# Ledger of designs, part 15: VH-VL binders against Glutamine--fructose-6-phosphate aminotransferase [isomerizing] (glmS)

Target 1, 141 residues: Glutamine--fructose-6-phosphate aminotransferase [isomerizing] (glmS), of Sulfurisphaera tokodaii (f9vpa4r286to426)
Amino acid sequence: VIEEIKNAERVIVIGAGTSYHAGLYFSIELNRLGINSLPVIASEYYNVRSKKGDLVFAISQSGETIDVLQGIRMMRNSGAKIISLTNVIESAIARESDYKIYMRAGPEIGVAATKTFTTQLASILFILSVLKKENLKKMEK

## First folded at step 4 (VH-VL)

Design g06 (from z06 with heavy chain S32G G33D F54Y L104P; framework fv_zimberelimab)
Fold by ESMFold2-Fast, scan of step 4:
Structure g06 (fold): chain C 141 residues (1-141), chain A 122 residues (1-122), chain B 110 residues (1-110)
Amino acid sequence: as target 1 above (141 residues)
Amino acid sequence: QLQLQESGPGLVKPSETLTLTCTVSGGSISSGDYYWVWIRQPPGKGLEWIGSIYYSGSTYYNPSLKSRVTVSVDTSKNQFSLKLNSVAATDTALYYCARVSWEPLRDAFDIWGQGTLVTVSS
Amino acid sequence: QSALTQPASVSGSPGQSITISCTGTSSDVGGYDYVSWYQQHPGKAPELMIYEVSNRPSGVSDRFSGSKSGNTASLTISGLQAEDEADYYCSSYTGSSTYVFGGGTKLTVL
């Protein structure tokens, strides 16, 4: 999935609630690495015009967030590739994605939204760490 | 009210290709909420999922049939079709088209056609 | 071909309750809450009775209920009636947008 992120003309990061904030962080860091990225609040997906060459990175802990699901459908129909980051294997969003990344969070018993944000952020930080290592190798030639 | 109707030959010779078409009426096949499905039932036996298609052309197949099966969609005709290659007597079955949704009915087959009997015989 | 295990037959008398089991593995019934049940009368297409383990579509009698424990899903029919006599099939999502059916159970109302 790293090659897909590196080769995208633009990476659209879509999420709702706390997932949007994790996505916003990811988008900012991608831009710092020279990768064009646009963060999108899922409920406003209809304001985004996607095209071939775009990559959509969709964040949804449940993989069932309806606004995220509608957004990725619209963008895929416009030619974008879809990567999902979810906690539920083969959820609706994961099923509709070209590439799937699972957070594999444990059972949640009386835990607030902060646990979801933490696992999403950990996954994003791992992806960023690989992208940064790729940049270092590029400089080494 | 959405309805599905199968059409195709009732008799196919061994080694030939079976082609069936499902016509969707009372609703659009170009709906992001649904996948369009083929299911079969040999006489006196149980149901077997064959494959599914999304209106964009994305397909999913039963691994046991994947080498012989192709599902396609024609959004302009509001139809989807099944091609099953190299048929044998064991492919004799009642063939159903159906719909499956992940919202709101989470992977349930909620609307079925009446079924069409296909006999593979010389 | 079916991968999920159902009893070949069950029987009951009018007014009784019967239960049909559907046993799979952790990669289907045990791994997802996407189990559905279908009723098939002779010469007719299957009809959806239960989806998402325990939900009823509009128009299905509340005598039909579903449940799941571990790798086994169950369909229970209470207040059994003559018109309930049919074949019943379970289905489960198996991941990767694939599905499997149970072998089917013939319900006889004695």
Scores: ipSAE 0.006, ipTM 0.541, lowest interface PAE 12.1, mean pLDDT 83

Design g07 (from z06 with heavy chain E103D L105E, light chain G95S; framework fv_zimberelimab)
Fold by ESMFold2-Fast, scan of step 4:
Structure g07 (fold): chain C 141 residues (1-141), chain A 122 residues (1-122), chain B 110 residues (1-110)
Amino acid sequence: as target 1 above (141 residues)
Amino acid sequence: QLQLQESGPGLVKPSETLTLTCTVSGGSISSSGYYWVWIRQPPGKGLEWIGSIFYSGSTYYNPSLKSRVTVSVDTSKNQFSLKLNSVAATDTALYYCARVSWDLERDAFDIWGQGTLVTVSS
Amino acid sequence: QSALTQPASVSGSPGQSITISCTGTSSDVGGYDYVSWYQQHPGKAPELMIYEVSNRPSGVSDRFSGSKSGNTASLTISGLQAEDEADYYCSSYTSSSTYVFGGGTKLTVL
């Protein structure tokens, strides 16, 4: 999943409501790392022109958000690869994605439950931390 | 005001298939953010989640019932249905249809039908 | 899945407070803030009383409150009234993307 993000010509981050705001943060941080990124509110997916070389990072708590699902279908038909960040295993969005990241992995004993936005941010921060480590290695070499 | 109403047979013979339908009124079943749900309650016992369906047809089933259960949706009729195969006396229960708010992070059954009693007897 | 653990019964007098516990594991109650509570009067469908551990739907009395500590969620009813006499069920989302209910608690107002 990290290599796909690094090698994309453009990362389109699509989400609705709270997921869009988590995605907006991710997109801003990707641009700061030199990765071209476009945040998209899911209800406006039809205004996005996607092409081969694009990677779509789709954020949906339920994995069933209709505008996100329609957006990824449209963008896949235009040649984009799809990564999903969802909390439901084998949801429609997850099933139609090339790569899948799940927010609600089985919790360990003593782990407090987290609100969806915080869980989405935790996942995004982890991805960003790996990307930043790779970026630092390149600068040192 | 959205309402749910169950319908189906009150009596089913052992080994046959139970079919129940839930009619949604006062709102659309084709709403993102919600799953449509079947829950049952055997006489004198607690509640058991059977399964959930999104209006696109995506389903989630209780593992203990998965081999016998099919939930389907008909958006043109604003209905969703439960088919339970190979019924036995232990399937005798009140059957409720309900709605769960999924996308809004509530994961709670906020609207329920009145329930329909199904007796499995010969 | 195994049902969440609730006491079979609880009782209180008018005006008192009672608490009903709902114990699960880190894969349901302990792992997520998606615990809900339902009130069921005889012959009636369950009614949602609490969602997301501690939130009340519009129209539910503020005498009803919810909380959670570790793997145990609790429903507290203050200022007990005769009409509170009912069965109460907890429910939780699980790591398997399913829902599990507690065994139910019969509240008697004496």
Scores: ipSAE 0.006, ipTM 0.537, lowest interface PAE 14.2, mean pLDDT 83

Design g08 (from z06 with heavy chain S58Y V100L L104S L105Y; framework fv_zimberelimab)
Fold by ESMFold2-Fast, scan of step 4:
Structure g08 (fold): chain C 141 residues (1-141), chain A 122 residues (1-122), chain B 110 residues (1-110)
Amino acid sequence: as target 1 above (141 residues)
Amino acid sequence: QLQLQESGPGLVKPSETLTLTCTVSGGSISSSGYYWVWIRQPPGKGLEWIGSIFYSGYTYYNPSLKSRVTVSVDTSKNQFSLKLNSVAATDTALYYCARLSWESYRDAFDIWGQGTLVTVSS
Amino acid sequence: QSALTQPASVSGSPGQSITISCTGTSSDVGGYDYVSWYQQHPGKAPELMIYEVSNRPSGVSDRFSGSKSGNTASLTISGLQAEDEADYYCSSYTGSSTYVFGGGTKLTVL
């Protein structure tokens, strides 16, 4: 997954609602690391032109968000690779993805769902920490 | 009625490249709900998925074959093709082209060609 | 060897019911509800019988049914008929748009 992010010509981060805001943070931090990134509100997916070399990072708690699903299908069909960050195994978004990151395994209970944004952000922070460590190693050579 | 038909050489020498083509008739290969697929079956053995392609050129490959396989599509000819490099006797099989439905029949191979036998021998 | 385990053979008499198992792992059969079943008569291409664990395509007899429990999917054929004699293969999605097949089961109608 990390190598796919590092090697992408552009990382499109797509999400809806609170998932979009987690994605916006991720996109901003990727750009700060020198990785070209575009945050996309899922409902506006049809305005995005993707191509081979693009990587789509799709964030959806349920894995069933219709605008996210339609967006990744459109972008995949244009040649992009898809990474998903979801909670639900067997979800439609997870199925349509080349790489899958699960925030947690098993069914989500009500009180845990209220912390979904925090769980998404924790996963994003972990990915960013690995990318930052690799950048530091390159600078030290 | 949509039909698929495989074509290519029946015999390939070890270390050479196998090239097969599938012709789609009775429907368009430029279809958003489907992938176009290669599956093989060695004589007397089971089925093995090789790879899939969307009409845009986007591909997925069996990890065990990924270093040797390339699938391509030609929408103007309504065809898609398989190239398998560095063939060995273990690549001897019936090769099928098939259609994979991921929207309507979710991850099912709903239409198959009749298959073409490829023998790898000197 | 195949990724999914099926019995090599199964047999039954006309009118009987038989069941064919397809066992994988939590990364394929156990992880996804995208299991399909194919019937292959000698010298013929496979034909789709069941998709998405338990759904039948139009034109497939309701004598064919599918189910799943944990890491094992099952194909059941009720009211067994002579024309059901064939090889049966299961297939499962494994994630990342990749697929695996079972080793196949030869059904003999005695």
Scores: ipSAE 0.008, ipTM 0.546, lowest interface PAE 11.5, mean pLDDT 84

Design g09 (from z06 with heavy chain S101G L104Y L105T A108W I111P; framework fv_zimberelimab)
Fold by ESMFold2-Fast, scan of step 4:
Structure g09 (fold): chain C 141 residues (1-141), chain A 122 residues (1-122), chain B 110 residues (1-110)
Amino acid sequence: as target 1 above (141 residues)
Amino acid sequence: QLQLQESGPGLVKPSETLTLTCTVSGGSISSSGYYWVWIRQPPGKGLEWIGSIFYSGSTYYNPSLKSRVTVSVDTSKNQFSLKLNSVAATDTALYYCARVGWEYTRDWFDPWGQGTLVTVSS
Amino acid sequence: QSALTQPASVSGSPGQSITISCTGTSSDVGGYDYVSWYQQHPGKAPELMIYEVSNRPSGVSDRFSGSKSGNTASLTISGLQAEDEADYYCSSYTGSSTYVFGGGTKLTVL
């Protein structure tokens, strides 16, 4: 999915609540890497016009967040590709996505009360680490 | 109890546009958990999904029919409609409207209207 | 057309068990647990019999059961009764809010 992120004309990061905050962080870091990115609160999806060349990165712990699902359906219908980051295999959002990333919470990340944000952030940090490594290679050549 | 009822002409001439309406009663069409659907069945043949609409106007169409089909929704009348352009004899079928869940009821069709027969003939 | 594959007809006697198969690909039946089955009597609209592969709606006889293995879903009807004589259709989610139906199976109760 790294190649899809690197080749996108624009990466729209959509989420609700805590997932939106994880997505906002991701979007800021993508822009710092020179990747055009727009964070979107899921409930405001109707304000975004998407087109072919756009990539939507949808974050939803349950994979069932209705505003996120409506957003990705609208954006896919406009030609965008969809990547989902969810914790539930074959959830509605995952099923509607071209590419799927499932969160994996290890026992080492601690207690369940903070689990959702921690696993989302861990997944985002991993993706960013790969992108940063690719950026360094690009500067070498 | 949620009920769906199809209405429209029983006879349409070749090359004309077929228009059907589904009236929803016993529940609101402005429901975020559901899509509203058109399905058809030619005489003696199987079922074919035509398209779906969300109450906000978002649509999804069968790729085989996409160039000829438009589905629309009128939330003030609690109705949704099908327009099928450039009809031919092969479009003769029983046309059903139905509801499909996607959030809490996942990807099955229930309820269905009783169906309306449309014959395409000169 | 790209309909799911069902046998055109199946027959059985009262009290017997029969199975109807529904075969697709990894992009529909094999890829999702969103297979449903419908019973259609002559002159009537289809009625939901099974959803999400194996679940029964309230009011549907426990003689009807569903299963899936790989790209093939199956509807089994045990203790066949005369009123089971009907056409049966499977349906699957195919991704991107799209759906496909099987070609249908005519069940004859002898």
Scores: ipSAE 0.000, ipTM 0.516, lowest interface PAE 15.3, mean pLDDT 82

Design g10 (from z06 with heavy chain V100E L105G A108Y I111Y, light chain G31D E52D; framework fv_zimberelimab)
Fold by ESMFold2-Fast, scan of step 4:
Structure g10 (fold): chain C 141 residues (1-141), chain A 122 residues (1-122), chain B 110 residues (1-110)
Amino acid sequence: as target 1 above (141 residues)
Amino acid sequence: QLQLQESGPGLVKPSETLTLTCTVSGGSISSSGYYWVWIRQPPGKGLEWIGSIFYSGSTYYNPSLKSRVTVSVDTSKNQFSLKLNSVAATDTALYYCARESWELGRDYFDYWGQGTLVTVSS
Amino acid sequence: QSALTQPASVSGSPGQSITISCTGTSSDVGDYDYVSWYQQHPGKAPELMIYDVSNRPSGVSDRFSGSKSGNTASLTISGLQAEDEADYYCSSYTGSSTYVFGGGTKLTVL
C-alpha cells in the first residue's frame, strides 16, 4: 500500500460526510509530503476525470456508501487503482477494490485491560507515519 | 489460456499507413486490471514501447511517436489495433502486441504475441 | 537511443553468478518501483523474468533475482546455465502513463 501511494501520480481521496473530512485531512498531509492529492466529496464524483496513474483511496465506514461505490466504479473503469478503507469485511466497496484496509475496534476485556480501537483517522495517521519515515530517509541521503 | 496474435501486412510502402490488429483469445479484453499494448523491435535492436489502451478507449502513447500513432479497441471482436501514419524505413521492425498488468503489486508486460515483421520498402 | 542504460554485453561461466545493471533517472527507476526484466532468445518473443523490481512470476527459476538502489536496477542470475544465454531487457514506468526500455544486454555463457 505504501509503495502504491508513493508511486501514484495523483492520489484521489473520496468519501462522504465524516469520511470525507478524514479524507480531506489525509489529502492535505499527502500534499505536504510532495504527493499530489485531490480530496473528493463522494456526491460530486462525476466531476472527477481519473486516468491511469491515479490511485483512489476510498473511505467508507459501512463499505456500502452508494456515491463512493459509484465513484470507484467510474474511476476503476478509467484505469485507476482502488484502495478502500472500511469497517465491514466483504462490503460492496471492499469487494470492488484492488486492496482493502479494514478498521476494527478492539474487544473490551475489563477495567484493568487495554481497550484497542481503530478508526479512519487512526488508520490514516498510521499510513502517514510510515510515509513520513520514508521521506526522512530520503532527505538524509 | 490467454493468447495474443498479431495480423496485418508484412510490407508497407514509405509514406503510407501501417495497420496491425491483435486478436485476443482465451480471455476478455474488457478487464479493469489490464491494458493492451504495442511494442516493436527493429531487426538487431532493442524494444520500444509504442502505446497502451484500456478497454474503455483511453490511450497512452510514446511521446516520440504520438503524432503518428493511433491505438483503438473493439471489445465486441476482442481485438485492438495499431495505426502508424507516414511510415519510413526506420519503422521496419518486428511488432508485438502484449498485455500489461496494472494492478496493486503486479505491474508488468505478460502474454506477448509471437510478433509480426513489418518491412517498409518500395 | 534507449532511455535506460544497460551494458551491451556480459559473460560468465556455468555455475557462476552475473549481474546486469539498468540505470535510469530519478523520474523513472528512481521514483517508481515498476521495473521489470525480460529474457529474449533468438527468434522468440520476450518473456517476463522479474517484475516490480524484485518479484518473480510463477515458473521462473529462483536463480533469477532483482534489486534496486537509487536510479539503478539490477538483475542477478546465479548458478548460470547454458540456456540462460539470451538478450535481457529492463523496462521502467516513467510517470505520465508511459514506459521505456533499456538498450538490452547480450549474455554469453562461456
Scores: ipSAE 0.088, ipTM 0.707, lowest interface PAE 5.3, mean pLDDT 85

Design n01 (framework fv_maftivimab)
Fold by ESMFold2-Fast, scan of step 4:
Structure n01 (fold): chain C 141 residues (1-141), chain A 122 residues (1-122), chain B 106 residues (1-106)
Amino acid sequence: as target 1 above (141 residues)
Amino acid sequence: EVQLVESGGGLVQPGGSLRLSCAASGFTFSSYAMNWVRQAPGKGLEWVSTISGYGGSTYYADSVKGRFTISRDNSKNTLYLQMNSLRAEDTAVYYCAKDRGYSYGLDYFDYWGQGTMVTVSS
Amino acid sequence: DIQMTQSPSSLSASVGDRVTITCRASQSISSYLNWYQQKPGKAPKLLIYAASSLQSGVPSRFSGSGSGTDFTLTISSLQPEDFATYYCQQSYSTFTFGQGTRLEIK
């Protein structure tokens, strides 16, 4: 998944509610790393024009958020690859994604619904840490 | 519950081709990346190739790049490996392995098939 | 390509022994390391993922530790069914397995 993020022409980060705010942070940090990124509120997915070469990073705790699901379907139909960050194995969003990242399997995340933002942020920070190390490797040749 | 069954192995001459299949059951096949891993007789494991859940991305070991093609048919719950320009060094048991990206580890292979033997010999 | 080196390549031990196998990455891989067990004539089985997480159904005598470049797999009290070959695997950038450590009866 790190290779997909590094090689994308543009990373579209889509989410709803608190997932959107986690995605906004991710998008800002990706741009700081030189990766072109666009944050998208899931309910506004139909305003996004995607194409082959785009990578969609979809954030949904339940994996069933209808606007996120509709957004990834639309963007996949125009050629984008899909990565999902979700809590639920085999959820609709996870099933329709090319790559799946699970925040945590089991009751830990489900019990802490009020901590959804913090668990999403932890996952994002981990991904960012790997990307930053990849950038250092590029500099080291 | 989860089962992976490989087939298509056999004896082939150098320069020949073989197509391996892996029949999957007991999980939502399209939701997971799938892998081929090989093991030469008496040697260790070598990762060969990975394909994403819907087939949008493929990856190959340098040793097979340009000769092998990984693909999948999600309507049949089947993973494939097309092996061309086979060499003696490709002789190995080929395993099908299910990818799992969970928690803090991005990827690990939680289920494996029993393997199919490919022998490249004159 | 990230190289993975295991030590020792083979090891002889007795039932009840504490066994430690090490794995070294040619560059930092954070905690993106998995351990597998392979018995003769069988497919590999996942033991540990993310350096230290025990796979469900795996006995608690197995544990993993480490981060960055140096990792260890420990079996606290060796059982007869543990005689096998053990492999580490990095998942930081595609996949690379170590060469394996064969655990033999003394």
Scores: ipSAE 0.006, ipTM 0.517, lowest interface PAE 15.3, mean pLDDT 82

Design n02 (framework fv_maftivimab)
Fold by ESMFold2-Fast, scan of step 4:
Structure n02 (fold): chain C 141 residues (1-141), chain A 121 residues (1-121), chain B 106 residues (1-106)
Amino acid sequence: as target 1 above (141 residues)
Amino acid sequence: EVQLVESGGGLVQPGGSLRLSCAASGFTFSDYWMNWVRQAPGKGLEWVSTISYSGGYTYYADSVKGRFTISRDNSKNTLYLQMNSLRAEDTAVYYCARDSGSYPLDYFDYWGQGTMVTVSS
Amino acid sequence: DIQMTQSPSSLSASVGDRVTITCRASQSISNYLNWYQQKPGKAPKLLIYAASSLQSGVPSRFSGSGSGTDFTLTISSLQPEDFATYYCQQSYSTLTFGQGTRLEIK
């Protein structure tokens, strides 16, 4: 999943509501790492011209968000690969994805209750930590 | 116990060169990104340059690109700033600072005392 | 690039006062905002990172808040050692410091 993100011509991050805000943060951090990224509000997916070489990172807690599902189908049909970040195994979005990342089954110690945004952000921060660590190690060699 | 000590500052003519050093102690120097920040007399802080753990990755402020070179020697726990083609507007106290965040270019948790560079005829 | 504007440029206050310093970014920087304190003739010292996280060893009278474009540094009960210049710094896209706010004795 990490290699897919690093090798993409462009990473399109699509989500709705709080998932969009988590995705916006992810896109900004990807651009800071030199990875071309475009955040997309799910309801505006039809304005996005995607192509082969694009990687779509779809965020949906339920895995059933209709605008996200329609967006990934449209983008896949234009040649993009799909990675989903969801919390529901075999949800529609997960089933339509090339790669599936499920949010952690349980919270980390010290977290009593989490919002959907917090759970998604935790997953995104983990992905970013791996990307940053790999980036730094390559620079050190 | 973390300490950063700058040296190498002084008076230099416009167009001249100077090399600044920052001696680090009290931590594993090779585990940290390092920075140079400057402050002109009576003015605010300006970030100058950043270098990765091994020295393989460097960033520069637009005002110094092509003229300054940041480098490090992990075997000597020392950070360097080679300053070429110096201009009057480069006159400042130059600080060495450690980047403490898990990610580079985050926040600077320790700073040296600074060394004064004066560019004047 | 991202411009950081501090207000006020200078502030006079008395020991025991509640002091507020603001910092505005020319575009949204999320919570990538740090605060530093600098006393005359000394190097800057980190006070707050990630907009609201207090650095170890910094007195609890210092606090930071804000997100996006508007940020605030508050000193709840000013002490004599707090008279200094305060700088904000964004780390969202490269690094940019504000012009500084000089806190002076009234």
Scores: ipSAE 0.006, ipTM 0.509, lowest interface PAE 15.5, mean pLDDT 83

Design n03 (framework fv_maftivimab)
Fold by ESMFold2-Fast, scan of step 4:
Structure n03 (fold): chain C 141 residues (1-141), chain A 122 residues (1-122), chain B 106 residues (1-106)
Amino acid sequence: as target 1 above (141 residues)
Amino acid sequence: EVQLVESGGGLVQPGGSLRLSCAASGFTFSSYAMNWVRQAPGKGLEWVSTISGFGGSTYYADSVKGRFTISRDNSKNTLYLQMNSLRAEDTAVYYCAKEGYDSSGYLPFDYWGQGTMVTVSS
Amino acid sequence: DIQMTQSPSSLSASVGDRVTITCRASQSISTYLNWYQQKPGKAPKLLIYAASSLQSGVPSRFSGSGSGTDFTLTISSLQPEDFATYYCQQSYSTYTFGQGTRLEIK
């Protein structure tokens, strides 16, 4: 899903409450990396115009936040691809996403990374670390 | 103040049907998954079913699959459990429980109703 | 399904004692582990979520620890109101409760 984020025309980061603030941080950092990003409060989803080429990054701990779910459905219908970051396998938001990231600590991603993969912020920091390494590789090229 | 109030319990014969309701107040009902948890007399807690906030996803314990149906009416802030083909083993107090921390936790059941007793006997 | 096993099944203790209850998952559940307290005739009450996070309003004598498959609930300096049954619950893949640990007066 790193390539999807890097190649998107715009990354729309949608969330509610604490998830929105994690998303806002993510969006700001994406823009600093040269990736166009728009943070969206889930309750304001109906004001967002999405299109083909957009990638939606939806953050919801439960995977059931109604405004996030309605937002991703609307944006998908406009041609956007959907990535979800949730804690619940097979949640509604995860089921309706093109790509799914679960906030699960485990051996698949190494000891240090898995220890911090228990919250939205930890997951976002990990994704950003991979994106920053990709940027460094491009500069060293 | 968050409140969950169960109703609809009672005495039914094996093979019968019963519908439980849970009236919710004090929170944005449609933003949270809701759960049914049961407890047989003198026994432990058993998760029965979960429904997503908008109702698009439902999950069931193996012991009730095909017999019980969870549903919700967000316009009425009410959760339901339709129980069919009831067995003596379904005798229990049934609790309505709210998923907590939609944006900050790991899906604990942060609020519970008082429970409603379902007795299946001949 | 993920199975949850608690130990001990029952425990006798005195006021002021340090009490430890353990919970084991049949597979890794990271920190998706919650603890509940249930008093006779009452609904369960959330004590701890995410293995170690204390629920608002719960006394600080309660603490949780662990990750992966092994988890612990500790009550430092047991109080009279703490005599109850305690349940762990995994929330990693749907939900499974442990069988419960009954904490009784010695």
Scores: ipSAE 0.006, ipTM 0.532, lowest interface PAE 14.1, mean pLDDT 82

Design n04 (framework fv_maftivimab)
Fold by ESMFold2-Fast, scan of step 4:
Structure n04 (fold): chain C 141 residues (1-141), chain A 123 residues (1-123), chain B 106 residues (1-106)
Amino acid sequence: as target 1 above (141 residues)
Amino acid sequence: EVQLVESGGGLVQPGGSLRLSCAASGFTFSNYWMNWVRQAPGKGLEWVSTISGSGGYTYYADSVKGRFTISRDNSKNTLYLQMNSLRAEDTAVYYCARELGYSSGWPEYFQHWGQGTMVTVSS
Amino acid sequence: DIQMTQSPSSLSASVGDRVTITCRASQSISSYLNWYQQKPGKAPKLLIYDASSLQSGVPSRFSGSGSGTDFTLTISSLQPEDFATYYCQQSYSTLTFGQGTRLEIK
């Protein structure tokens, strides 16, 4: 998955609601690492021009968010590869993704939006930490 | 002057393997997506495969997926096509073609083509 | 997978004629359509990119138009060197060529 992010010509990060805000943070940090990234609010997916070489990072807690699903279908049709970050195994979004990352919120699921955002952010921070370590490894050579 | 020179074509038996090479010169090879396009005798053009400048992204036509592998060596300015499990319908002239590259944006199109190399699959 | 269909498959024309070749995509490809010319035994040559942009060095008698699913290549006054096979190609997604249109002398 990390290699896909590193090799992408552009990383499109799509999400809705709190997932969009987690994605916005991810996109900003990717750009700081030298990886071209575009954050996209899911409801505006139809305004995005995607192409081969693009990697779509789709964030959806349920894996069933209709605007995210429509967005990844459109972008996949344009040649983009899809990575999903979801909580639900075999959800529509996960099923249509090339690579799947699953979050686990714990036993008390769906009680607070803040808790959901925190688990999404934790997953993103982990991915960023791996990418940063990979960058340091390259610099040391 | 942009130059693309294919080599490695020849006669091969069904089920056999062959590796094509495309030597590039006159441009910064690593900045450009590269493609293989084939043409069966008396037939039209068929896109086969594409590879990103870094080599990190590859795409294949459904007809060759699982049998052909595109790769590149940017230090040698060379594009490759490894063809396995060859079939009679793979008989064609294989062209190496250069796209605009990432910095030029989308859509990509083939500005420069090699002369082609003939691959014949028969007993 | 986007299918590209050209019409006609072949046509005969005389020097000086206005020639029109059409290309239809099975789904909308916006303006991501390119045209190539191929002479026997030679590699294809790019004529037009992005539906209507003339490649440098290509004579102005060649022009392209269209968007969405329907595209046209026009040669305003056919010259002897224009007798060739013409191919459209979509670059909206994975690359797909039309079957070709063979332009023959009448």
Scores: ipSAE 0.006, ipTM 0.569, lowest interface PAE 10.9, mean pLDDT 84

